# Designs tried in a protein design chat: VH-VL binders against Gas vesicle protein F (gvpF). Part 2

Target 1, 213 residues: Gas vesicle protein F (gvpF), of Haloferax mediterranei (q02231)
Amino acid sequence: MSDNLYTYGVIEQEDIELEIDGVAGAERVYTVDYRTLSAVVSDIDTTDPERTDEDVQVHNTVLQHVLEYDGGRTVVPMSFGMAFKNGRTLKGVMRGARRALRSALNDIEGTVELGVKIITSSEGGVSHDAIRADIGDRLSELSINETENDLFSDRLVVNKSYLVARDRRDDFDAAIDTIEEEYGDELTVQYTGPWAPYNFVDIHIGADQQRGR

## First folded at step 15 (VH-VL; from r57 with heavy chain K106S, light chain H98K)

Design r62
Fold by OpenDDE, fold request of step 17:
Structure r62 (fold): chain C 213 residues (1-213), chain A 124 residues (1-124), chain B 112 residues (1-112)
Amino acid sequence: as target 1 above (213 residues)
Amino acid sequence: EVQLVESGGGLVKPGGSLRLSCAASGFTFSKYAMHWVRQTPEKRLEWVATISSGGSYTYFPDSVQGRFTISRDNAKNSLYLQMNSLRAEDTAVYYCARHTYYDFWSDHRAFDVWGQGTTVTVSS
Amino acid sequence: DIVMTQTPLSLSVTPGQPASISCKSSQRLYHNYGEDYLNWYLQKPGQSPQLLIYYVSKRASGVPDRFSGSGSGTDFTLKISRVEAEDVGVYYCMQGTKRPYTFGGGTKVEIK
């Protein structure tokens, strides 16, 4: 059997074993430790997994599950497709990226990412600047950081990612509810998460490391 | 047939102005964000401007911010690029390009249709 | 700005043989909910760029299956399983994750 490991993300050292769907049909997700770090992994038969919409979703779902499992934890998400030849190789990668990973964990400690998209019912000539500003102010107040995403459709009023402390998650949820109540007649809110902070960490893992070089 | 046709290119002096046009056909123009991308004489591709489907949102790189304006007339299936305060480094073939979409919520951040391009030369 | 670095600068391939082009980004291309907005374009001689691959690995409409994209994070690859004469041109990668959107410097593919 292949010793290849698919990696979803990195957490503070913890022993986790979950019987959930993983990428490429894996049915078990578990952790591989390197000192104070744990990589969330599953078994895979290749170091170059095929990128499909389904497996991308599985990747995110696994991370979300780990993020919320048993009280939750801080998760540094890895890019889709990070598969390593074996545990030794993975640990080597973690060793090389230890400082960066620790820094990332510290930066996002106790936080989750939430996505907010708000659209109008139709393309119209009505300015939504005031609404955008109002909503933006409310959500910014409840978040640690935020990223504005590009707006390519005029139906989009808001398209942002928010970094939110776990202890403020309920407040954020309530704010979303209030927004929906106030503007729900003309606007539709897509509220997603919690996610590992994709937009608020930048971990560089090279292809050479992935290939076991 | 989906098609984009650029026009308006030409020779202009530094500090001058030029307005490019892009005529769209074969698709519902108003549903798509549009872009201008230029290719330098060295064959490097550079993103120049983006405009949302209805024109409410526009984006520019720092290199052209404040000098270029992107606009559209959906009734005429037309995209425009107003270029002011032109510089020698603005010399390029300018392409209009269509944005890709997945659904009403998401896009691919790719350009799936390109025009033939129009040449802009800024020279004293 | 995110810098996109392509290698090699040029590639001469015997017809029927495979080709591989690398694109590296100076930053991870994660965006939104984990999407990597990495695209590949081909500009054939005398033509405009045309979309080949989007979302790292998805082939654009009409693109032959001999073209494939892969990669993650900061390392991406375009592969042509069997190069044909019509594949001659300059290939560009592009990131759409962060403004300004940036392109690689291009890889020229020629036939031996």
Scores: ipSAE 0.795, ipTM 0.903, lowest interface PAE 0.5, mean pLDDT 92
Fold by ESMFold2, fold request of step 17:
Structure r62 (fold): chain C 213 residues (1-213), chain A 124 residues (1-124), chain B 112 residues (1-112)
Amino acid sequence: as target 1 above (213 residues)
Amino acid sequence: EVQLVESGGGLVKPGGSLRLSCAASGFTFSKYAMHWVRQTPEKRLEWVATISSGGSYTYFPDSVQGRFTISRDNAKNSLYLQMNSLRAEDTAVYYCARHTYYDFWSDHRAFDVWGQGTTVTVSS
Amino acid sequence: DIVMTQTPLSLSVTPGQPASISCKSSQRLYHNYGEDYLNWYLQKPGQSPQLLIYYVSKRASGVPDRFSGSGSGTDFTLKISRVEAEDVGVYYCMQGTKRPYTFGGGTKVEIK
């Protein structure tokens, strides 16, 4: 048995315990408190977890559950693989990062991230600029912020992440539905989320920041 | 069987221009985004340009923005780099590189096939 | 720009022994729902770079399983469990998370 803790993200202090699948076969996800913050964790037998597609997906699924659980909350997501040898070490890291974590929670309060890709049915032959402008105007009006990913295929005319207030999610969903109806057989929409807003959070939390070593 | 072959390198004076070519074979060229990457005399690797699979989208670092243009001719399986206003620091071996296949669900942003390189020397 | 720092700059290894190369980024490579666009390339003497590891830990086609990658956030590692003579060359990490895409300075692996 080990005291190691795998960390998914940080929330406002709250006692949560969920009987769901966690990284490395964990079956329980719970919180560890540091003052007004809680780390979302599960038990793990190592401080250097293997990165597999399965466990990356589990990590993200846990974050989605916490994001939506019991009416939802603001979640600062951690990168895959943040594991600490015990709760004392984890709390030490949270202490060192407390101001950055608080700032991040405030910056993304009450928001989620939504991903949108718009894929044309064929390469060229339609005005991709007109489609991009139309859809861009509609979705930007419903979001707080957006970021664009690089476009590696000409069939991909939109590849954006949107920061959206929770109370605007239904409007955003409806806009996506309307776009699908209007463009129909010309476009495929890949719409993902809600996610903890990790494209809109810029914080650093080092595993060795304060270990007592 | 998959091959990328660069050509067009040479000696050029500062302020001059040069056009590099990359001939692709053994794969469906039009399905892949492509890159140019250069290796300096100090053996550092530097990304130089990206072009989408159909050619509509291009990206450059600030160091070459406005001086270099990337293009492709999918009918000829060819990739090009037009280099203008060349500077001494542009001296390098230039590689064309193929982006990992993009299937819209995942992208590894890796360069999985590289050419043999063509040398560009910018010297007075 | 994201600076990629590799250590060590040079590594001399007895054949059959393990090797480990560190790549540290100046900021998180966290992107797109936990995806880290961190790749490793090997340039053998007189050859072009070749893809070795992509997406932090996935081996490219034909790469022996003695090569493995790990890490997250800002800290990434390439390991060779048993170095062989054909593993000699310069190893580079690369990030594709934010433009400009940047490479580490390289780690030369030699046989001693």
Scores: ipSAE 0.653, ipTM 0.852, lowest interface PAE 1.2, mean pLDDT 88

## First folded at step 16 (VH-VL; from r60 with light chain N32S)

Design r66
Fold by ESMFold2, fold request of step 17:
Structure r66 (fold): chain C 213 residues (1-213), chain A 124 residues (1-124), chain B 112 residues (1-112)
Amino acid sequence: as target 1 above (213 residues)
Amino acid sequence: EVQLVESGGGLVKPGGSLRLSCAASGFTFSKYAMHWVRQTPEKRLEWVATISSGGSYTYFPDSVQGRFTISRDNAKNSLYLQMNSLRAEDTAVYYCARHTYYDFWKDHRAFDVWGQGTTVTVSS
Amino acid sequence: DIVMTQTPLSLSVTPGQPASISCKSSQRLYHSYNEDYLNWYLQKPGQSPQLLIYYVSKRASGVPDRFSGSGSGTDFTLKISRVEAEDVGVYYCMQGTHRPYTFGGGTKVEIK
């Protein structure tokens, strides 16, 4: 068994070990500690993992498990493909990024990301503006922050990611249910998550740091 | 046979205007977002404009914002680029390009069909 | 704006040789749902660009399996396992994650 570690994200220091599917066929996900931080990792036979749709999905699923496991926690997600030669190399990267990781954990403390797409049953210009304004205001009041994705179809009137406090999640879920009830057949809601807040953190760890020397 | 055919290119003086057209055929035009992409004389590719499938949403880089307008007529399967206040740096071959099909779950954000291009030259 | 840097600027290859083209972005190219919108286009001599690879590693319809894409974060690679005469042209990477959408400067591939 190699010493290479594939990294999913960073949490407050905590000992976690889960028997779940990991990237590249791993069957165990666990933590490596550095001071007040823990990296969520699995074993891997390379520092240059192949990017496949399946393993990107596994990466996301691991993060969702950790996000919700045993009462939940704050998770700073890493992009797909962060693999390191050994635990010492990983801890060196965490040491170099300590301030940024701590800042990110503080910024997203107790939050999740929720994705919302609102798709209308028909194309109509003025109806789009009214629906967007109504739904946008209602969901924005229940969130800490939001980001908007580009709109490539006129049937798509909302395409946003929301940063939502964990204790406001039920209110957000209820607002989605109310919107679906109120608008009926006029629209379809695609509601996804919870996710580790991908769109609300910016962790700059270069390719040199993800490869052992 | 999926096709995009651009027209309307030519020689124009700085400060002038020009309107490009793109005729689409062989697919359901109204289901696809569309783009304009230009290729400079130095062969660099630059994204210029995007329009949503029904025309309500448009996007531009800062370099052309306020000077260029993108529009479409889905009944005529046609895409347009209105270029105003033209500058020497707008000299390029202009392509219309089709956005990959978007099913509301997965967007690949690629340009899967390109026209043959129409040449715009801005010079005194 | 995200700068996309391609290397090398050009390649001269003997038919049947492999080729490898690097594309590096000035910032990470992931978005909602951990998606990287990194695409590759080939412009053959006298032609318009054509889609070759999308979503980092997926081949467009009709593209031979000697073409493969890989990478994540800021570092992406296009490989041709065995270069053929019809592969001659200029290869461009493109990111569609952050507006403005940007292309690399191009890599010219020639047969020698």
Scores: ipSAE 0.671, ipTM 0.865, lowest interface PAE 1.0, mean pLDDT 88
Fold by OpenDDE, fold request of step 17:
Structure r66 (fold): chain C 213 residues (1-213), chain A 124 residues (1-124), chain B 112 residues (1-112)
Amino acid sequence: as target 1 above (213 residues)
Amino acid sequence: EVQLVESGGGLVKPGGSLRLSCAASGFTFSKYAMHWVRQTPEKRLEWVATISSGGSYTYFPDSVQGRFTISRDNAKNSLYLQMNSLRAEDTAVYYCARHTYYDFWKDHRAFDVWGQGTTVTVSS
Amino acid sequence: DIVMTQTPLSLSVTPGQPASISCKSSQRLYHSYNEDYLNWYLQKPGQSPQLLIYYVSKRASGVPDRFSGSGSGTDFTLKISRVEAEDVGVYYCMQGTHRPYTFGGGTKVEIK
C-alpha cells in the first residue's frame, strides 16, 4: 500500500474525517495536521494523478464539503493534482509554506468565493453597460473583493468572482434573486458556489516540494 | 476547411503605421473571439491583442496598449490590427489566431487555429 | 506578468524514445473550479504554431495520444512517450489565466 496523499486544501487545525468520494476513487477524506494547520487529504496510489473532468469535479466537491462542514470552515484551496509521497513529505511542504498558508487563511477567514456569469438571451441589440454597472454595484456592495474575468463573447455581460463573507451570503443570494427577477427577461444568470477562494489566495507549491526535494 | 490568412505586413519606419488583416474561412467567425500573436526574430511568442466575438471587448498588453487597436468585421469574416507609433521592438511575424470554442460557461483560453503569419519590420 | 520558464532549452532524442519538457509559471494558473489555462504548442520548422494540449492535459483535435500533459500549481510537463520524426520543432507553453497571456521561451526538440 502506498502512503501517497492527495491534498485538497488547508484549514485551521482540526480533526475532520468524512466518508465521501475523493480523487482517484478514494472513499475517505481526512486531515493531516501540522501545528495550527490541517491539510485535507485522501489516500492515493500515485503522486501524479491523472487529470480528468470527473476527478476535478470530485476535488471541487470535496472542498465544498469541507467549506460547509459543521457550520462552515475557512479553506485555502489547493490546485488539482497536489499529491505527496507520504505524510512526512506533506508536513514538510506545510512547514515550508506555513507563513503563506497562515496569511492566506487570515485573508479569507470566514469567506467564500461565489461565481457570477450573466449572459444575454439575445445576440446584439442595445448596450448592456447600464445593466452591467447596476449589477456590478449591487454585488460589489455585498462582497469583500471581486475579480473580473475575461469576456470572450459579446453575449457574456458579467463574468466575475466575488469574495463574500459567510454572514453576508444570504444577502448576496437575495441580491442575485432580485437581479434575476429584474433582468430575467433579458439575461440568464449562472450563480455558482460556494467555493474555496481560488481567486483570492496567492499560494504556490512547486513540483519539487511535492517530491520532497 | 478552417483557415486564417494574414496580410498587410511590410517594412515601416519607426513612428509609422500599418494595418494588418486576417481573413477567416471555414467556420462561423462571429462565434469566436480572435487574437493577434506575434513572434519576434528571436522566436519568442507574444500575445498582442484579443477581441471578443462581437467586438465589444478588447484586451492588450501594456507593450502595445494605446498604440494598437483590434477590430473585426463579422460580415466580412475579417480581423484587423491597426498598429500606430510603431517601434523597432514591434518587428515580428504577426499571427491571427482563433480562440477555442466558448460556450459561456466553459472556456479553454487556447488558440486552436493559426494563420500563416505576416511579417512586420520596423526599421529606419 | 506571469513568467513562463521552460526547460530544457533544447532536447535531442532518439526516435522511439520518450521526451519530457517542463514549464514553470511564476505564479499559480488555476481559476475557480480548477480551471488551469495552461497550453502547449508545437511549431514545426517553417510552420505556424499549432495547439497540442490545452487545460493542462487535454489533447487538441488530431493530436496523437503519445502526447500528454500534466501538472499542477506552477509546474507543468509535456511528455512524448515515443518521439517521431514529425515531432521535431519548438514547443511552447502558454498561460491563458491572466492577462497578459504569456508564453514560455520554447524548447527545441530534435532527432538524433
Scores: ipSAE 0.798, ipTM 0.904, lowest interface PAE 0.5, mean pLDDT 92
Fold by ESMFold2, fold request of step 17:
Formats: sequence, C-alpha cells, structure tokens
Structure r66 (fold): chain C 213 residues (1-213), chain A 124 residues (1-124), chain B 112 residues (1-112)
Amino acid sequence: as target 1 above (213 residues)
Amino acid sequence: EVQLVESGGGLVKPGGSLRLSCAASGFTFSKYAMHWVRQTPEKRLEWVATISSGGSYTYFPDSVQGRFTISRDNAKNSLYLQMNSLRAEDTAVYYCARHTYYDFWKDHRAFDVWGQGTTVTVSS
Amino acid sequence: DIVMTQTPLSLSVTPGQPASISCKSSQRLYHSYNEDYLNWYLQKPGQSPQLLIYYVSKRASGVPDRFSGSGSGTDFTLKISRVEAEDVGVYYCMQGTHRPYTFGGGTKVEIK
C-alpha cells in the first residue's frame, strides 16, 4: 500500500469523512488538515493518475458532494490529477500556498458556480442579438460575477459561467425556468451545476509542488 | 476526401495588404468553426484568427487585432483572411485549420484538419 | 498571454525506445469543470501539422496507442512508448483554454 494522496480541493478546516466513490476506484474521501485549512483527499496508488472521462467525472462529483454536504461549505477546487506522495508533502504544498488559498476561500465565500449555454433553433440574425441581451441581463442581475466562454457556433448565443450566492440559487433556477417557458422551441438551455467556483479562482501549483522531492 | 487548400500568399512590402483564401471540400463546411494559424521562419506556431461556423463570431490575438479580418462564404465553401498594414513579423506560412465538430455539449477545441499552407513574405 | 514551455528542445531516440515531452503553461489551463483544452500536434518533415492528442489524453483518429497524453493544471506530458521511424518530426503542444490560443515552442524528435 502507498501513502499517496489524491487532492480534490481545499476548505476551511473541518473534519470530513465520506464513504463515496473517489478517483481511481477509491471508496473513501476525507480531510487532511494544515492549520486553518483542510485538503479534501482520497488514497491513490500513484502520483500520476490516468486522466479518463470517468475519473474526471468522479473528481467533479466528489467536489459537488463536499460543496453541498451537511449544509454546504466554501470549496476551492483543484484541477484533476493533483496527487502527492504523502501527507507531509501535501502539507508542504499547502504551507507554500497558504495565503493564496485563504484569499481564494474569502473571495468565493458562500457561492457556487452555475453553467449556462443557450442554443437557438436558427443561425444568427437580429433576433439573436435581442435574445442574447435579454437573457444576459436577466442572469447577470442574479449573479455576483460571470465569465464568458468562446462561441464557435452561431446558434450558441450564451456560453457563460456565473458566480451565484447560495441564497440566490432558487431565483437563478426560476429565471432559467422562465426563460425556457417564454422562448419555448426557439431555445434549448443547457444548465449545469452547482460547481465549486472553478472559473472564479486562479490558484497555481506546479508539478514540483505536486510530487514533492 | 476532406481537404483544405490555401492560396493568395506572396511577397509584399511593409504596410501592404494581402488576401488569403482557403478552399474546403469533402465535408459540410458550414458546420465547422475555422481558424488561421501561421508558422514563422523560426518554426513557431501562432494562432491568428477564429471564425464561428456561420461567421457571426470572430476572435484575434492583440498582435493582429484591427489589421486582420477573417470571413467566410459558406455557399462557396471558402474561408478568407484579409491582412492589412503588414509588418515584417507577419512573414510566415499561413495555414487554415478546421475546428473539431462542436455539437453544443462537448467541445475539444482542437484543429483536426490543416491545409498545406501558403507563404507570406513581408520585406522591403 | 499564456506561455507554453516545452522541454526538451530536441531529443534523439533509439528506435523502439520510449520518449517523453513536457509542456508547461504559465498559468492553469482549467476550463469549466476540469475541462483542459490541451492538444498535441506532430509536424513531420515537409508537412503541415497534424492533430495527435486532444483534450489532454484523447488520441485523434488513426493515432497509434503508443502515443499517450497526461497532465492537468500547468503540467502536461506526451509519451511515445516505442518510437518508430514515422514518428520523427516536431511536436507542439497547444492550449485552447484562454485567448489568445498559444503553442509551445516545439520539440524535435529524431532517430539515432
């Protein structure tokens, strides 16, 4: 057996243990503390995990569980594949990133990320501009922040991630439902989440930090 | 057979203009976003422009913003790059490239078909 | 702009032996929900680039299984388990996550 730890994200210090599926067949997700922070981890037999669609989905599912578990909490998500040879190495990385992690936790406190794509039934035109403006304004009013993803098809009029306060989620959900009702067959809405706010934190750690010495 | 063929390259003086064309065949051109990518004499690859499948959305790096425009004619299966105010650093082989098919649910953002390239030389 | 740094600049490999190419980004390539748009292209001598690996680890159509990609965040790797003569050329990584989209400087692979 190895001492390797696969890391999903960082939370304010809290003892959590969940009997859920983890990356690479793990069956337990738990926390490792460093001062006022906890890393959400599972055991893994390598520091270079294979990137499969299945395990990327498992990684995201674990983060969603932690985000919502027992009343929810703020989660700073890590990219897929952050594995460390032991707890001491992981704590060393957290030590080096402590101020950035604390700042990120503060910046996204009490929020979730929601993803929205709006796909029209037709190719471009004047009505698309009006639809884009209307939907954009309505959803932006319900969010703290937003980021826009690139548009590669003219049928895609919205492709955004929204940072939304937890207590405004129901209003955001209702806005989506209203948009679907108002536009009917003119639009298809892809609505995803809640996610830990991936697009609203930017914490860098490199391969050297990942593996230790 | 899926194919992209560039044309319109040549020698031009600094400050001049050139229009590149890319003829597409063997696939439904209007379903795909398209790109221009250039390769410098030092063999560096640089993304130059992107256009959405219907032409409504375009993207450029700052280095060419305002000097280059990208357009397409889906009826003619053709992609274009209009290059104005050319500079010596624009000297390169210019490739057109096809974006992987985007079905609105999954985007790979890869360039899965490339043309043979057309050479643009900007010198006095 | 995201700088993509490839190492080594070149490598000379005995046929049948493995090769490994590193690509490091100057910032995280994360797109929504752990979607990293990191691609690898091979440019064989006298040819245009061709797609080899997309979405970090997925092989393009017709690419042999001796090619594999891995990594996340800022650190990505292309591995060739057994180098063959047809694998010679220049390998480029590319990120499509953040505009402007950027390529690594290239790694020349040759047979010795």
Scores: ipSAE 0.680, ipTM 0.864, lowest interface PAE 1.0, mean pLDDT 89
Fold by OpenDDE, fold request of step 17:
Structure r66 (fold): chain C 213 residues (1-213), chain A 124 residues (1-124), chain B 112 residues (1-112)
Amino acid sequence: as target 1 above (213 residues)
Amino acid sequence: EVQLVESGGGLVKPGGSLRLSCAASGFTFSKYAMHWVRQTPEKRLEWVATISSGGSYTYFPDSVQGRFTISRDNAKNSLYLQMNSLRAEDTAVYYCARHTYYDFWKDHRAFDVWGQGTTVTVSS
Amino acid sequence: DIVMTQTPLSLSVTPGQPASISCKSSQRLYHSYNEDYLNWYLQKPGQSPQLLIYYVSKRASGVPDRFSGSGSGTDFTLKISRVEAEDVGVYYCMQGTHRPYTFGGGTKVEIK
C-alpha cells in the first residue's frame, strides 16, 4: 500500500480524524504533525493526482469541513495537487516552510474567506456605480481585508473576496441578507463560503519539495 | 467560423498615436470580454489591455496605463486599441484575443481565439 | 508582477518521443475555489498563438489528448506524450490570476 499523502492545508497542531470524502476517493482525512503544526491529509496512490473539477471541489469541501469542524479553527489552505511520497517527506516540507506557515497562520488567525458575486438581471442596464459603492462600503466595514476580482462581464457588478473575522461572520451574513432585500429585484447575489483564506495567504511550496528533491 | 481580424498597424514616430481595430465574426461578440496582447520582436508575449463584454470595465498594465485606451462597439463587432504617446518599446505585433466563455460564476481566464495580428513599429 | 519562468528554453525531440516543459510562477496562482489560472499556448511557425491548455489541465477545443497539463501552486508542467511534426513551435505558459497577466518566456520545441 502506498504511503503517499495528499495534503489539503495546515492548521495549528491538533489531532483530527474525519471520515469524509477526500481527493481521489479517500474516505479518511486526518492530521500529520510537525511540531506546532498539523497538516491535513488523506491517503493517495500517487504523488501526481489528476486535476479534475470534482476533486478540486472535494479538496475545497474538505478544507471547509475542517475549517468549521467542532467549533472551527484557522486553516492555511494548500493548492490542489500537493501530494507527498510519505509522511517523512511531508514533515520535511513542513519543516522547510515552518516560518512561512506560522506567519500565515498568524496573519489569518480567526478568519474565514467569503466570496461575493453580484450580477444584474439584465444586460444593458444603467450604471451600477452607486450600487457597487454602497455594497462595497457595507461589506468592507465588516471585513478585515478584501480582494477585488477582475470583472469580465458588464453584468457582473461585484466580484470580491473578503477576509472576515469569524466573530463577525453573522454580521456579514446579515449584511448580505439586507443587500439581497434591498437590491433583490435587480441583482442576484452569489454568496459563498466560508472558505480557508485562499486569497489572503501566500505559501510557496514547489514541486521539488513535493517530490522530495 | 470564429474569427478575429486585426488592422491599423503601421510605422509611427515616438510620441505618435495609432488606433488598432479588431473585427470579430462567427460568435456573439457582446458576450465576451476581449483582450489585446502584443508580441515583441524578441517574441515575448505581453498583455496590453482587457475590456469587459459591454465595455464598462477596462484593465491595463502599468506599462501602457494612461497611454492606451481600449474600447469596443458591439453593434459593429469591433474592438479598438487607441495608442497614444507611443514609445519604441511598444513595437510589437498586436493581437486581439477573445476571452474564454464567461458565465459570471466561473472563469478560466484564457484566450481561446486569436487574430492574425497587426504590426506596430515605433521608430524615429 | 508575477514572473513566469519556463524551462527549458529549447527542446529537440525525436518524433514519437515524449516532451515535458516546466513553468514556474514567482507566486501562487490559485484564487478563490482553488482556481489556478494557468494556461498554455502554442505558437506554430508563422502563426498566432493558440490555446492548448487552460486551468492547468483542461484541453482546449480540438487539442489532441497527447497534450496534458498538470501542476499546482507555483509549479506547472506541459507534457506531450508523443511529439509529432505538427507540434513544432514555441510554447508559452500564462498566468491569468493576477494583473498584470504575464507569460513565460517561451520554450521552443523542435524535431530531431
Scores: ipSAE 0.811, ipTM 0.908, lowest interface PAE 0.5, mean pLDDT 92

Design r66
Fold by OpenDDE, look of step 16:
Structure r66 (fold): chain C 213 residues (1-213), chain A 124 residues (1-124), chain B 112 residues (1-112)
Amino acid sequence: as target 1 above (213 residues)
Amino acid sequence: EVQLVESGGGLVKPGGSLRLSCAASGFTFSKYAMHWVRQTPEKRLEWVATISSGGSYTYFPDSVQGRFTISRDNAKNSLYLQMNSLRAEDTAVYYCARHTYYDFWKDHRAFDVWGQGTTVTVSS
Amino acid sequence: DIVMTQTPLSLSVTPGQPASISCKSSQRLYHSYNEDYLNWYLQKPGQSPQLLIYYVSKRASGVPDRFSGSGSGTDFTLKISRVEAEDVGVYYCMQGTHRPYTFGGGTKVEIK
């Protein structure tokens, strides 16, 4: 069997083992430690996994499981496709990125990322600007940080990612419910998450590191 | 057949203005965000402008912000780029490009259709 | 701005042989939920750019399966399993994750 390891993300040092679906058909997700860090991994037979919609979804699902594991974990997410030759190589990468990983973990401690997209279902009614301002104010108050995404459709009123404290998640959910109740006749809300804070961490791990260079 | 055809390019002096047009056909124009991309004489590609499907949202890089405006007429299946205060570095072939399919939930942020381009030369 | 760096600048390939082009971004291209907006374009001689790959690995309509895209984080690769004469041109990577959208400098592919 190959020693290659597919990596989903990094958490505080902890021994976790999950019998869940992993990328490329893995059936076990577990942790590999480096000092105070643990990489969430599964076994894989290649260092260049095929990027399919299915496996991307699996990747995200694994991260969600870890994120919600036993009351919640802080997770620095890795992009899809981060496979390493072996545990030694992975630990080497973690060593090189240790400072950045620790910093990221500290920055996002106790937080999750939530996605909010709102589109108009019909023409007319409240202006997009007014709606955006109202909804924006409500959700901004309940979040630590936010990122506005590009709007390529005029029907798209809101397209944002929010960094939210885990202990404020219920409040945020309730706010979304209220928004849906208030604007439900005119708007459709896509509320997604919780996610690892992809948009609120900056980690650089390259292919050269994957190859042990 | 899906097609984009640019026009309006030409020679202009620094500080001058030029208006480019792009005629779209073969698809529902109003459904798609549209972009302008230019290619420099050195063959570098540069994003120039973006406009949403209905025209409510526009985006520009700093290099052209405040000098260029993008607009569209969906009834005429037309995209426009108004270029003011032109500089030598604005010299390029200008392409209009269609945004990949956008269904609110999936945004590919790619350009799947390109026009043939129109040449803009800014020179004294 | 995100800087996209392509290597090599040029590549001469014997027909039927594979080719590989690298694109590196100055920062992570992840947007949301593993949405990496990394695209590849081909500009054939005397033509406009055409979309080859989007979302790192998705082939555009009509693109042969000999083209494949891969990568993660800041490192991305376009591969041609068997280069054909019609594949000659300049290949560009592009990130669409953050404004301003930026392109690589291009890689010229020629036939030996």
Scores: ipSAE 0.797, ipTM 0.911, lowest interface PAE 0.5, mean pLDDT 92
Fold by ESMFold2, fold request of step 17:
Structure r66 (fold): chain C 213 residues (1-213), chain A 124 residues (1-124), chain B 112 residues (1-112)
Amino acid sequence: as target 1 above (213 residues)
Amino acid sequence: EVQLVESGGGLVKPGGSLRLSCAASGFTFSKYAMHWVRQTPEKRLEWVATISSGGSYTYFPDSVQGRFTISRDNAKNSLYLQMNSLRAEDTAVYYCARHTYYDFWKDHRAFDVWGQGTTVTVSS
Amino acid sequence: DIVMTQTPLSLSVTPGQPASISCKSSQRLYHSYNEDYLNWYLQKPGQSPQLLIYYVSKRASGVPDRFSGSGSGTDFTLKISRVEAEDVGVYYCMQGTHRPYTFGGGTKVEIK
């Protein structure tokens, strides 16, 4: 008989209700409003959800659905495990974080995040610097921003997240396809997304606030 | 048996230099990124350096950037830390550590093998 | 730099009783879409650190199932369901999400 709410992310105010799989076996994902904001939520029996690989994937899948649903929207993603004991508590947290959430929504308006890894084959003689320069120039031209991720293997010559406007998404996809065609078996491209822009927002909500008592 | 053995520690004056070595055995050294981690006299652990599996990529915290250099010789299964312009704050036990195996899809960023450490004391 | 804050700083535990250690980061540790690079190490007296838990909740090879990790975002927990004499030492959390990679200050666990 819990009123607990698990949160996935925050959007501009909009009434959404989806019959899709949610965290901890939820079958319904919907919105809770606070002024110009809506939290994307599902019902949950605890405020301290177990972190499993399955539910992390469900969390990410819900966010991808919301990101793309009905023409798409801007989504500020929340970390896994943000659950609140009732709607009143959730709205209190949204009130306290309102300016940060509004700023994040503005910063990432109309964008998605795309992940790209470029891995060289053992038989490719192509210079790592030449690959980085060629691919970097082509993808950076199509993006608003990018961030580098650490490189732990010398075969990994690109490991970047890109912030891309929705209306440039098809151009970005086409650039990836062209790169794969041009280089053939000299390299492997791992291309992921679209994601809510996790790497391009910086929001922290303390544990006491999220669980309120 | 998987093993890492550090050497080269000792007493050095502030402003001095010292070179640490780490000998690896029991695994394919060239497939793993490697790290140096130090433990201060107060028992705090501090990451000091990272090097990619082939040596092309290196990373340092600001506190040692420009003073420390990390390198490896995969033919000799050896990892090195060159420490220059040493300060009293660099006094610590220095460990080499192996990065978990990276398959390009999943990176755990954990240090799954540690050496026994070598002690560096920076004192006037 | 991400500050990793561990509580408590020390524990004295009756053998067979549970123990719980908190690790809180000053910034969320999410990377690559809820991939949290949060690890736990145990340093037994006179030994080097050893990996216990990686990727928040996964036990390293040979680690008994009485050890479990949980959490996400900024709040992480290591639990020992029943403490044994061999569990004595200092426990450290570590984040590998953002450079510089940082460790918690440690939690010393002793048997009463």
Scores: ipSAE 0.678, ipTM 0.868, lowest interface PAE 1.0, mean pLDDT 89

